# Designs tried in a protein design chat: VHH binders against O-glycoside alpha-1,2-mannosyltransferase homolog 6 (omh6). Part 4

Target 1, 298 residues: O-glycoside alpha-1,2-mannosyltransferase homolog 6 (omh6), of Schizosaccharomyces pombe (q9p4x2)
Amino acid sequence: MYFLILFSSNAELGEVLRTMRSVEDRFNKRFHYPWTFYGMDEFTEYFMSTTSTIASGHCEYGTKGITYTNHLQFILTISYLVHWDLSQVKPLVENNRLYQQRADALAQENLSYVYSPLFHSFQDWVVRSLLYHPQLEYDYVWRIEPGLKLVCEEKKDIFSTFKDSDIVFTNHVCERKHSGIYAMEEAIEEYKILNTQGDFSNIWVYSNNYTYCKYWPFNEILSLKQIRHNQTYTNLINYLLGSGGTYYHRWTESDILSAAFGVLRARANHMESVGFFLNDDVHYCPETIPYTGRCACL

## First folded at step 8 (VHH; from n1 with T50V)

Design p2
Fold by ESMFold2 at other seeds, look of step 10:
Structure p2 (fold): chain B 298 residues (1-298), chain A 123 residues (1-123)
Amino acid sequence: as target 1 above (298 residues)
Amino acid sequence: EVQLLESGGGEVQPGGSLRLSCAASGFTFSHYYISWYRQAPGKQREWVSVITSGGNTNYAESVKGRFTISRDNAKNTLYLQMSSLRAEDTAVYYCARDTPYFGYKSYRGSDYWGQGTLVTVKP
């Protein structure tokens, strides 16, 4: 079975409703896939009642009967406790002169949140915990966030295009490599020397000496079945997380997951047919004509 | 335009107290997590405390029990009550906006920092 997921907060209820309306109108009214919501704060009753009214499928917010008393409280507690307890990472970040210099260098490279333990802990939590969370019981998840707007009619069930060998269906973004990314590449080269599992011939969607392209997690369909049961994924992820690079090098969950999908030689069916806008600064229209009857990209 | 303005710094004797303020404008203050950071001369900037949009708080171990973060959403103001000050607390203190979640906006957005306010704890 399949479900939709929206990563949100109460502060974004208006954007959440607009996003849900577009996904429901363009796709889900025909398929009734469930919505699962995650956030860092407890969802209000108003949030839950309004979103459940607009959804054509079941909504889940951390309902009674799950081993956690509240999904938001559990997620928040884990995130805050992990990043506030620096006992395992202190030798890397507080008593390390090289870390001090690298943090300043990363700030000079215009990277945001270089000094934020909350940011670093959140990236770690997504990769280590969220994708394995027991409430995500289905084989596939469509990761969606507030501000996304589907602009093309999707009459066919997008999930029906996935084969057993597919583990990701997403677009990509290309960025200039920062010093932390060179450090990740070095770590993976070292891992490759000691490990025979995986295909290390090209870990990024595309790369050269100065640029890398990675999968973009803000409109992405993943096979949880494949991710959870593939030991090559788990081994590489644990190696990268164990290096401390989420803290020392400011690696994001997108960096780590994209490298792992590259090693898995994941078949990524890019969302080239799925037109969308995100927050007025990302526009993807699969067609060259702004309005065709299927898409309304103006 | 997002703006953060710290105030309330100054000189104090060991064991003394100060109350820092951060006036926020250009965004919906009540919807964001806000943090205090500090930077001693020649040292790296370090996190001190955070308060969530819901009012939950957390602190660096070095300041637990001595510092209290709070917010007044009606005044768009963040506070840091500092007590039992030590020489090691000498630093420029900054307030910074965090996002309510680390999605697309945080990924491609820049940090928003105040200009800082100097706290000096005399030997």
Scores: ipSAE 0.464, ipTM 0.795, lowest interface PAE 2.8, mean pLDDT 76
Fold by ESMFold2 at other seeds, look of step 8:
Structure p2 (fold): chain B 298 residues (1-298), chain A 123 residues (1-123)
Amino acid sequence: as target 1 above (298 residues)
Amino acid sequence: EVQLLESGGGEVQPGGSLRLSCAASGFTFSHYYISWYRQAPGKQREWVSVITSGGNTNYAESVKGRFTISRDNAKNTLYLQMSSLRAEDTAVYYCARDTPYFGYKSYRGSDYWGQGTLVTVKP
């Protein structure tokens, strides 16, 4: 089964509607896949009524207080929806000398959001909770951002085109390794000494001594079936999250997931056939001819 | 350029109250989560409180029940009402723009900080 996922807030409703209209017009009006929406604030009735009017499939909305099972712990438990509840984060960041010293050091390396409990909590929540969330009972998801615009007609079912992939990526982001990334590499080196499952030879999409490239997660298809049912992935994720590196080292969900897919030797396919723009900042058009039958790359 | 200008700091006796303000410009204020942080002399910066674009709030345990964060989106202004002040609340208080939401805009964006306003609670 297939699922469309969108992260948003009520303040972004205009961009959400434009994105949904684009995806519905270019693709989903023929396939009627459901939408789910996640955000920090409960969605207003206006948000829900207007988005459901646009959707050709059913809509589900993540709300504060949703109970879920956290399978990344040894004990399956029911807990609060993590995206707004900072109770798990506060002991890690408040009056914590190590965290505060690491945040100062990372700020000197010009990293953004190093002091933000919300930013850290979101990265942890995506990896630990969202991709395993009980409401997200699908084999595959397409992660779609507000501001995304499909620019090509997609008459074939995109999920069918890429369904044999564990991840379908739009591109990689290459960044200079900061001290937190070296800490992740060190943690994975220690992990692999004790664990022979997986391929630890090339954990990044590409890297050298100073640079690493990771999957860009803001227009991608993920196999939730692979993520949820692969013990090698789950064990590595538990190890990395258990270290607290999302807080102490400012690891992002992209850092963690890209390394895990590297260890899995995940079957990756490039989304070369799907044209898109994102917020006038990132774009890809598979056809460069100014006038085409399939794409409107304005 | 994004600007965050704190004001309202000063000297207060223990148990006193102050209201800090942070005037924002150069961005769409209502689209962002905004936070207060503080840094006491000789210590590292610590988180105090956050308010979402929709007005939901959260607080560090050390200030919960004593501080109230609020925002006025029409005036592009963030507030921190502080009461029952203690000597350990002495610090420079910073207004900080947090993420606009969680996604690509947060990855591409940057946090921004004010210059701070000093709050001194006399022994």
Scores: ipSAE 0.624, ipTM 0.863, lowest interface PAE 1.7, mean pLDDT 80
Fold by ESMFold2, look of step 9:
Structure p2 (fold): chain B 298 residues (1-298), chain A 123 residues (1-123)
Amino acid sequence: as target 1 above (298 residues)
Amino acid sequence: EVQLLESGGGEVQPGGSLRLSCAASGFTFSHYYISWYRQAPGKQREWVSVITSGGNTNYAESVKGRFTISRDNAKNTLYLQMSSLRAEDTAVYYCARDTPYFGYKSYRGSDYWGQGTLVTVKP
């Protein structure tokens, strides 16, 4: 089963409503796929009532932290966070000399949010939600960023079109490697040594000594079958989470997921036919001419 | 344009109290988390407290029970009431816009900090 997933907070409600109107108009009015909204903060009644009014499918609101009780997963992974409480985060960041030294080093590299426990907690929480959130027992999810607008009619079922993919991406992003990214690469090399029977590939979509390119996470379809139920995926992702790199090295959720997809030879496909804009900044039109009857890329 | 302006710093004796303010503009204040951070001379910047858009609060253990964060959404103002001040509380205090959601806009943008206000607790 297929699910539209949107990570958000109450502050994004206006963008969420515009996104939902666009996705419903261009696609979901024909398919009625459910919407799942995930936030680290409780969604207001106003958020829930306005979004549910627009949706053509069922809405689900996952506002509390993830808890997962499975003895195999519990032994391998301890990842319980309370929503905004920060109780799991505070021991990692407070009175922790290693964390503080790393945050200062990363700040000297002009990296933003290096001191924010909420930033670190959010990155960790997104990855753990994809791994363990009990409401995500579906085959595929379409992850949609608040502010996204579809600009083409999508009469065919996008999920069925890409049924054999582990990830369906719309964009790559390339960034300069910071010291935390070198630390991730080292951790993955150690993982490869410890798991010699694994069939591993390059970590990134593209990289050289100074630059790495990864999947852009603001419009993508992910196979939860692979992320949740393939032990090869869960082992590597939990190894990275367990290292504490989201805190000590300011890893983002896209760093972790992209590295896992790359190293594990994920089947990646481009969502080439789906045109979209994100705010005023990102424009993708699948056609040479901006207006074609199916698309209005203006 | 997002702006955060701290005020209320000064010198105080140990055990004393101060109230810091942070005036916010350029965004819908009531929709965001706002945090206090502090940085002592020659030391690392550290998180102090956060208040959610719904008014829930959280504190670093070093200040819990002594500091109270609050907000006045009608005045777009964040406060930090500090009591039982100790020498180790001496620092420049910063307010920062925060969020429970770090999406595309956060990826594209920089941190939003005030200029800071100095609090000195005499030894």
Scores: ipSAE 0.666, ipTM 0.838, lowest interface PAE 0.9, mean pLDDT 83
Fold by ESMFold2, fold request of step 12:
Structure p2 (fold): chain B 298 residues (1-298), chain A 123 residues (1-123)
Amino acid sequence: as target 1 above (298 residues)
Amino acid sequence: EVQLLESGGGEVQPGGSLRLSCAASGFTFSHYYISWYRQAPGKQREWVSVITSGGNTNYAESVKGRFTISRDNAKNTLYLQMSSLRAEDTAVYYCARDTPYFGYKSYRGSDYWGQGTLVTVKP
């Protein structure tokens, strides 16, 4: 019970097809997992026709917002497919002096998108809505985006390598802490005073006073089963989202998810066996055991 | 390099109209969402409007019904048609690049801003 998720737009169709061809050729032609596409604009008939022809499994396309109340103890209304309806975001960013003051401070730290309601809405939507979406009745999701290319054949079903307790399978990245990250750490210190379930001693993959390492979200497998049914995860996520930090502190979904996975003591699962390129910037090649006869790495 | 250049600002009487332009270069304009922001004297920057690559639009409540965002992808130009202008609309207006989703390309890139164009609505 698996699906492949790809965020895209109609304008990216060429890149989408290249990504799909590599994933289908190297992996999915043997397993026929379904694809689910999300975007902010309605997909054209041409986009849907061409992508469905390439796919070896069923394709679903999600663009239209539909409002659901699907998360126990969540306080905001959730759009079904997309976050284009900014009605929930506007009260938090418009005529809100506290938000505007914090955005200016974060801009002085050279953070991008600090004033963007789309940015804040997307981060919140991924965490609050997408991972709990009613149509996504799957155990796992593989998050893939245009520009990803599998470069080695993956003969084994990568989903079969997950243990029951695994929640995330990806790489990690280390970044400089900004003032919003310190604010998240402070919020979690307050949270743990009354909430003892979980391990709060190391919420990041690694950190020191100035640097933190988190799960890299751009080629990532997540356990929806664990995310939806683990109360320790859900309680912390509700607390962090309820604080408004996605808006006031410019938290990203990867910041929020990584901290929550750290409290769960999720394994730092690494895609060591998966060879991939992402655009011209990331090249990851399996180190020790290349596939028989089919690896275009190096 | 990515460049955004606003123009069309000026003085206008209350109730008047003005059309702003934003000329874009250095990126594939048709693939990106573009937003208008504004900053009033002594105030903080605020979002005004956004248009998607597919032409869908959204507006801040303070300008809804009075402002219209549009784009001409053949000319790599973004527009903001402002009508029924009020004193509270006095600000420097900026265009800024946005994205259809905040994936790796957004992680690598910046939100890139223009230099702004001043709109003054007389008392």
Scores: ipSAE 0.670, ipTM 0.872, lowest interface PAE 1.5, mean pLDDT 79

Design p2
Fold by ESMFold2 at other seeds, fold request of step 12:
Structure p2 (fold): chain B 298 residues (1-298), chain A 123 residues (1-123)
Amino acid sequence: as target 1 above (298 residues)
Amino acid sequence: EVQLLESGGGEVQPGGSLRLSCAASGFTFSHYYISWYRQAPGKQREWVSVITSGGNTNYAESVKGRFTISRDNAKNTLYLQMSSLRAEDTAVYYCARDTPYFGYKSYRGSDYWGQGTLVTVKP
């Protein structure tokens, strides 16, 4: 089963509604796929009433209920950043000291959010939600960022067009490797020694000594069947999550997922036919000469 | 342009109380989480407390029961009421804008901090 997923918060509602209007107008009014909204906070009644009114399919909201990821995130944000007056020897307390020292080092590399427990918790929560959230038991999802606008008519079912892919991407992001990325590469090398499955040479979409490229997570289709139920995927992703690198090394969810797709030689395809804008910053228009009128890219 | 301006720091005796303020501008204050952090001389910056957009609060274990975070959305101001102060609470205190969602705008942007206000608890 196919779902439209949107990670969000109540503060993003205006962009969410504009994005939904666009996706409904250009695609989903013909297919009525459900929308699933996931956030770390409860969504307001206004958020739920307005989004459900605009949707042509069923809406679900993944903020009500107790999950393992929510409990772990709460414990980690408290335990890893504080020292209690009564000393106890626990791996988590020792890791908190290393976390703080490494955050200072990462800040010197001009990385944002290095001290933010919410940023680290969010990255961890997204990955764990894709793996384990009990309300997200589907085969494929289209991840759609608030602020995204489809600019072409999409008359064909995009999900069926790409049904054999592990990931359908729209863009790659290339960045300079920070010290946390070198730490991830080292952790994957150690994983390979203990686990012979995978292709270490394909960690990233592209890389050299100083630069790495990864999947841009703000418009993509993911096979949850692979992410959740393929043991080779889950073993590596859980190894990286268990290392604590989202906290100690400021790894993002796209770092972790892109590395996993690379190591496991994921079937990746480009969403070449789907035109979109994200805010004023990112534009992709597949329209070519002669102009057919399918796309209105301006 | 997001701005956060801390005030209310000063000297206090052990066991004393102090109230910090953080004046916010350049964003819709009521829609964001706001956090307090602190950094003692020669030590690492550490998280102290957060208040959500909905008013829920959370605290580091070292300050739980002694510190109270609150917000006045009409004045765009965050507060930290500190009581039963100890020598280990001596630090520069910072407020920082926070969020439960780190999407594309967070990827393109930077985190936002105040300049800090010094709290000194005498030996």
Scores: ipSAE 0.627, ipTM 0.809, lowest interface PAE 1.1, mean pLDDT 80
Fold by ESMFold2 at other seeds, look of step 12:
Structure p2 (fold): chain B 298 residues (1-298), chain A 123 residues (1-123)
Amino acid sequence: as target 1 above (298 residues)
Amino acid sequence: EVQLLESGGGEVQPGGSLRLSCAASGFTFSHYYISWYRQAPGKQREWVSVITSGGNTNYAESVKGRFTISRDNAKNTLYLQMSSLRAEDTAVYYCARDTPYFGYKSYRGSDYWGQGTLVTVKP
């Protein structure tokens, strides 16, 4: 099963609609893949009615408000409670002084959102949702960021180019390492002591003492089937989540997933056939792929 | 253009009360979470409270039971009712637009903050 997925809130509706029109016009009007939307808040009736009107395929809407009782649903219920009731977030409740001290240190490294419990909760929730959200039981998903615009006519089915063994198709971005990233590297070295499966010398796409490169989550295809049903992935990702590093170290979902993909040598490819703009800040235009559709990259 | 304008700060005696306001414009206020933060002299900024778009609230442990956050979506205004004030509550208080969604624009580090209002609790 193949789905177009979008993480969002009701506040992003305008960008969502523009993105959907672009993706529908350039690609999905020919394929009718379903859209599914995930947010920490319930989507309004207005959000659902307007997005479903634009979609050429079925729409589904998921939130953190899950009431299932098994172990997997218990984890998702905790994620809902974390967003709704921050008093259940262990770093904020049981070691708030350490949390604040770490945030202070990270703020001196000029990072945004270091004091935002919602930012930290969101990063944790996205990762847990990709692993456990019951409405995300799909083989391959195309994660599409609100504000993304396709700039090339995509006449071929992009999903048909991905093999069963592929884990992630995306681009990468390079950033300066902050003290939280060094903490992740140390946590993975500790994990290695008890878990020898993986390439622990290759955490990032590239890195040196000062920079690291990781997979970019705002236009990417993921094999949820391979990630969700492989205990080697879920064990490592849960180890990183369980450390509280999204809170104490300001780890993003991209940091966690990229490190896991690196350690476990996930089959990863660049998304080179899809031309796009994102908020006029980022653009990628196919250069070497023959038979690409007409592009408006410039 | 997003704007957040705090008001209501001032000097108070220990045990006193103040009500802070934050007037918002340039965005659909009812769709966003709004938070209060504070920064004491010589300290870094810390989170105080948040109210969701649906009116649900959360507080830092240091202010639970003493501070109450609320919002009036019709007036695009956020409030912080502070009571039982202590010397350690002395700080510049900021309102900030917040969200249950931190996408690409958040990766750019684009936060929206007010200019702050000073609260001084006498020793």
Scores: ipSAE 0.631, ipTM 0.818, lowest interface PAE 1.1, mean pLDDT 82
Fold by ESMFold2 at other seeds, fold request of step 12:
Structure p2 (fold): chain B 298 residues (1-298), chain A 123 residues (1-123)
Amino acid sequence: as target 1 above (298 residues)
Amino acid sequence: EVQLLESGGGEVQPGGSLRLSCAASGFTFSHYYISWYRQAPGKQREWVSVITSGGNTNYAESVKGRFTISRDNAKNTLYLQMSSLRAEDTAVYYCARDTPYFGYKSYRGSDYWGQGTLVTVKP
């Protein structure tokens, strides 16, 4: 079972509608795959009515108030209540000298959002949603960023083209390792002592002593079958989440997921046949020459 | 580009009140969360309060009941009404743009901070 997913908020509605129009026009009008929208706050009636009107498949919207209290081995309680209450986040970020000192150190390394409780909770929430959200019980999902535009006619079923992949990526991003990334590598070395499965010497897509490369999460297909039901994936991701590194070390969801895919030697394939733009910043066109009229890339 | 400009800082007596403003420009103010932070002399920056795009509010426990965050979307202005001020509230106060969604634009962008306004509560 295959799904289109879009993490967003009400503020992104304009970009969401343009993205949906593009994906529907170029691809989904032939396949009618459902859209699933996930946000940390409640979507407005206007958001839901406008998006559902243009979708060719069923639309689902993430609900607040969902908890995971029945996971005894983890004893997790996650409120999907409106993000503004911050009740689960405040004990981690206020009157916590370790957090505050780490945030200052990371700011001196020129990292953005190091002081934001909302940033940290968003990263944590995305990963936990991919693992546990009750409405995400599918084999594969295509993560689609607001502002993405398909620029080629996609007549073939993209999901069937890549059905043997754990991840289908469009780009890698390479960054200088900050002190939080070294902390993640250290945490994974500690995890290795207790777990001998996986390739713990190659955590990232590429890395050296000062640079690491990870999957760019704004246009990708993920195997939720692997992420949710392969205990090796689940155990490592939960270990990293349980360390608090999304707060203390400013880990992003792409840091966590990329490390898990790297350690477990995920079957990764490039989404080379699918042309897209993201805003005015990223442009990818397949290397088809000549273009048969399938793409408007020039 | 995005600008946030704080004002309204000054000296007040203990137990006094002060109202801070943050003028916003360069983005659709009504669509974003906006937060207040503060940094006392010699201390780390800490979160104070947030107001959502829909007007819901949340506060650090140290200021709950004493501070009120509000916004005027017609004026693109964020406010922090501070009451029952204490010496420990002495700090430079910053407003910062926030969001419940940190997607590609946040990845390509940076934090958006004001330059701060000093609040001094006299001993």
Scores: ipSAE 0.676, ipTM 0.860, lowest interface PAE 1.1, mean pLDDT 81
Fold by ESMFold2, fold request of step 12:
Structure p2 (fold): chain B 298 residues (1-298), chain A 123 residues (1-123)
Amino acid sequence: as target 1 above (298 residues)
Amino acid sequence: EVQLLESGGGEVQPGGSLRLSCAASGFTFSHYYISWYRQAPGKQREWVSVITSGGNTNYAESVKGRFTISRDNAKNTLYLQMSSLRAEDTAVYYCARDTPYFGYKSYRGSDYWGQGTLVTVKP
């Protein structure tokens, strides 16, 4: 089973509605896949009523807190909705010399959000949600960023086209390695030593001594079957989360997931047939496939 | 352009009170979390308090019970009411924009900080 997922907040509602209209008009009206929305704040009645009116499939709304019904691990590791409480984060950041020294070093490397407990906990929460969120009991998810628009009719079922993939990506992001990325590479080398029977590969989509490239998380299809139920994936991802690197090294969720896919030889395929724009900043048009529908792609 | 302008700093005696303000512009203030941070001379920057878009608050343990964060969405202004001030509270105080969602726009943008306002608690 397949579904559409949006990590979002109430503040993003305008972009969410425009994205849903585009995806519904160009694709989902034929397939009626459900939409699932995840955010750190509880979604308002206005958010839920307006999004559900546009959707051709069922909508579910998940938040950080007690609304995660029977999966108590999230309650023990994430903030509650009505009590924003940094108690799980505060031992990692307050009066913690290592955390503060690392944050200062990363700030000197011109990284943003290095002092923000909210940024760190958000990254951690996204990864843990993909691993353990009780409403994500599906084989594949299409992650869609608010502001994304499909630019051609997509008559084929995109999920069935890519059903044998671990990740279907639309783009890579290449950036200069910061000291936190070197720390992740060291942690993964240690993991390999501790797991002598593993069959491991390169960490990144591409890298050299100064640059690394990873999967761009704002339009991708992920195999939850692999992420949740393949012990090789869960062991490595939990090892990285357990090190505290989202806090001490400012790792993002895409750093962690891209590294796991690379090291574990994920079946990665490009979403080459699906054109899209994101906020007028990113444009992708299929180059080798004739336009079969009404396209606004130039 | 996102702007954050702190004010209200100054010198106070131990046990005194001050109210800091942060005037915000260039974004929809009511949709964002806003935090206070501080940096004492020769020390590292540390988180002090946060207020969510829904008005929920949280505090560092060292200031809980003495500081109160609040916001006035009509005036696009964040406040920090500081009471029972101690010498250890001497620092430059910064306001910073925060968010419950770090999506594509967050990756495209940068941190947004004010210039800071100095609070000095006399020995």
Scores: ipSAE 0.605, ipTM 0.797, lowest interface PAE 1.2, mean pLDDT 81

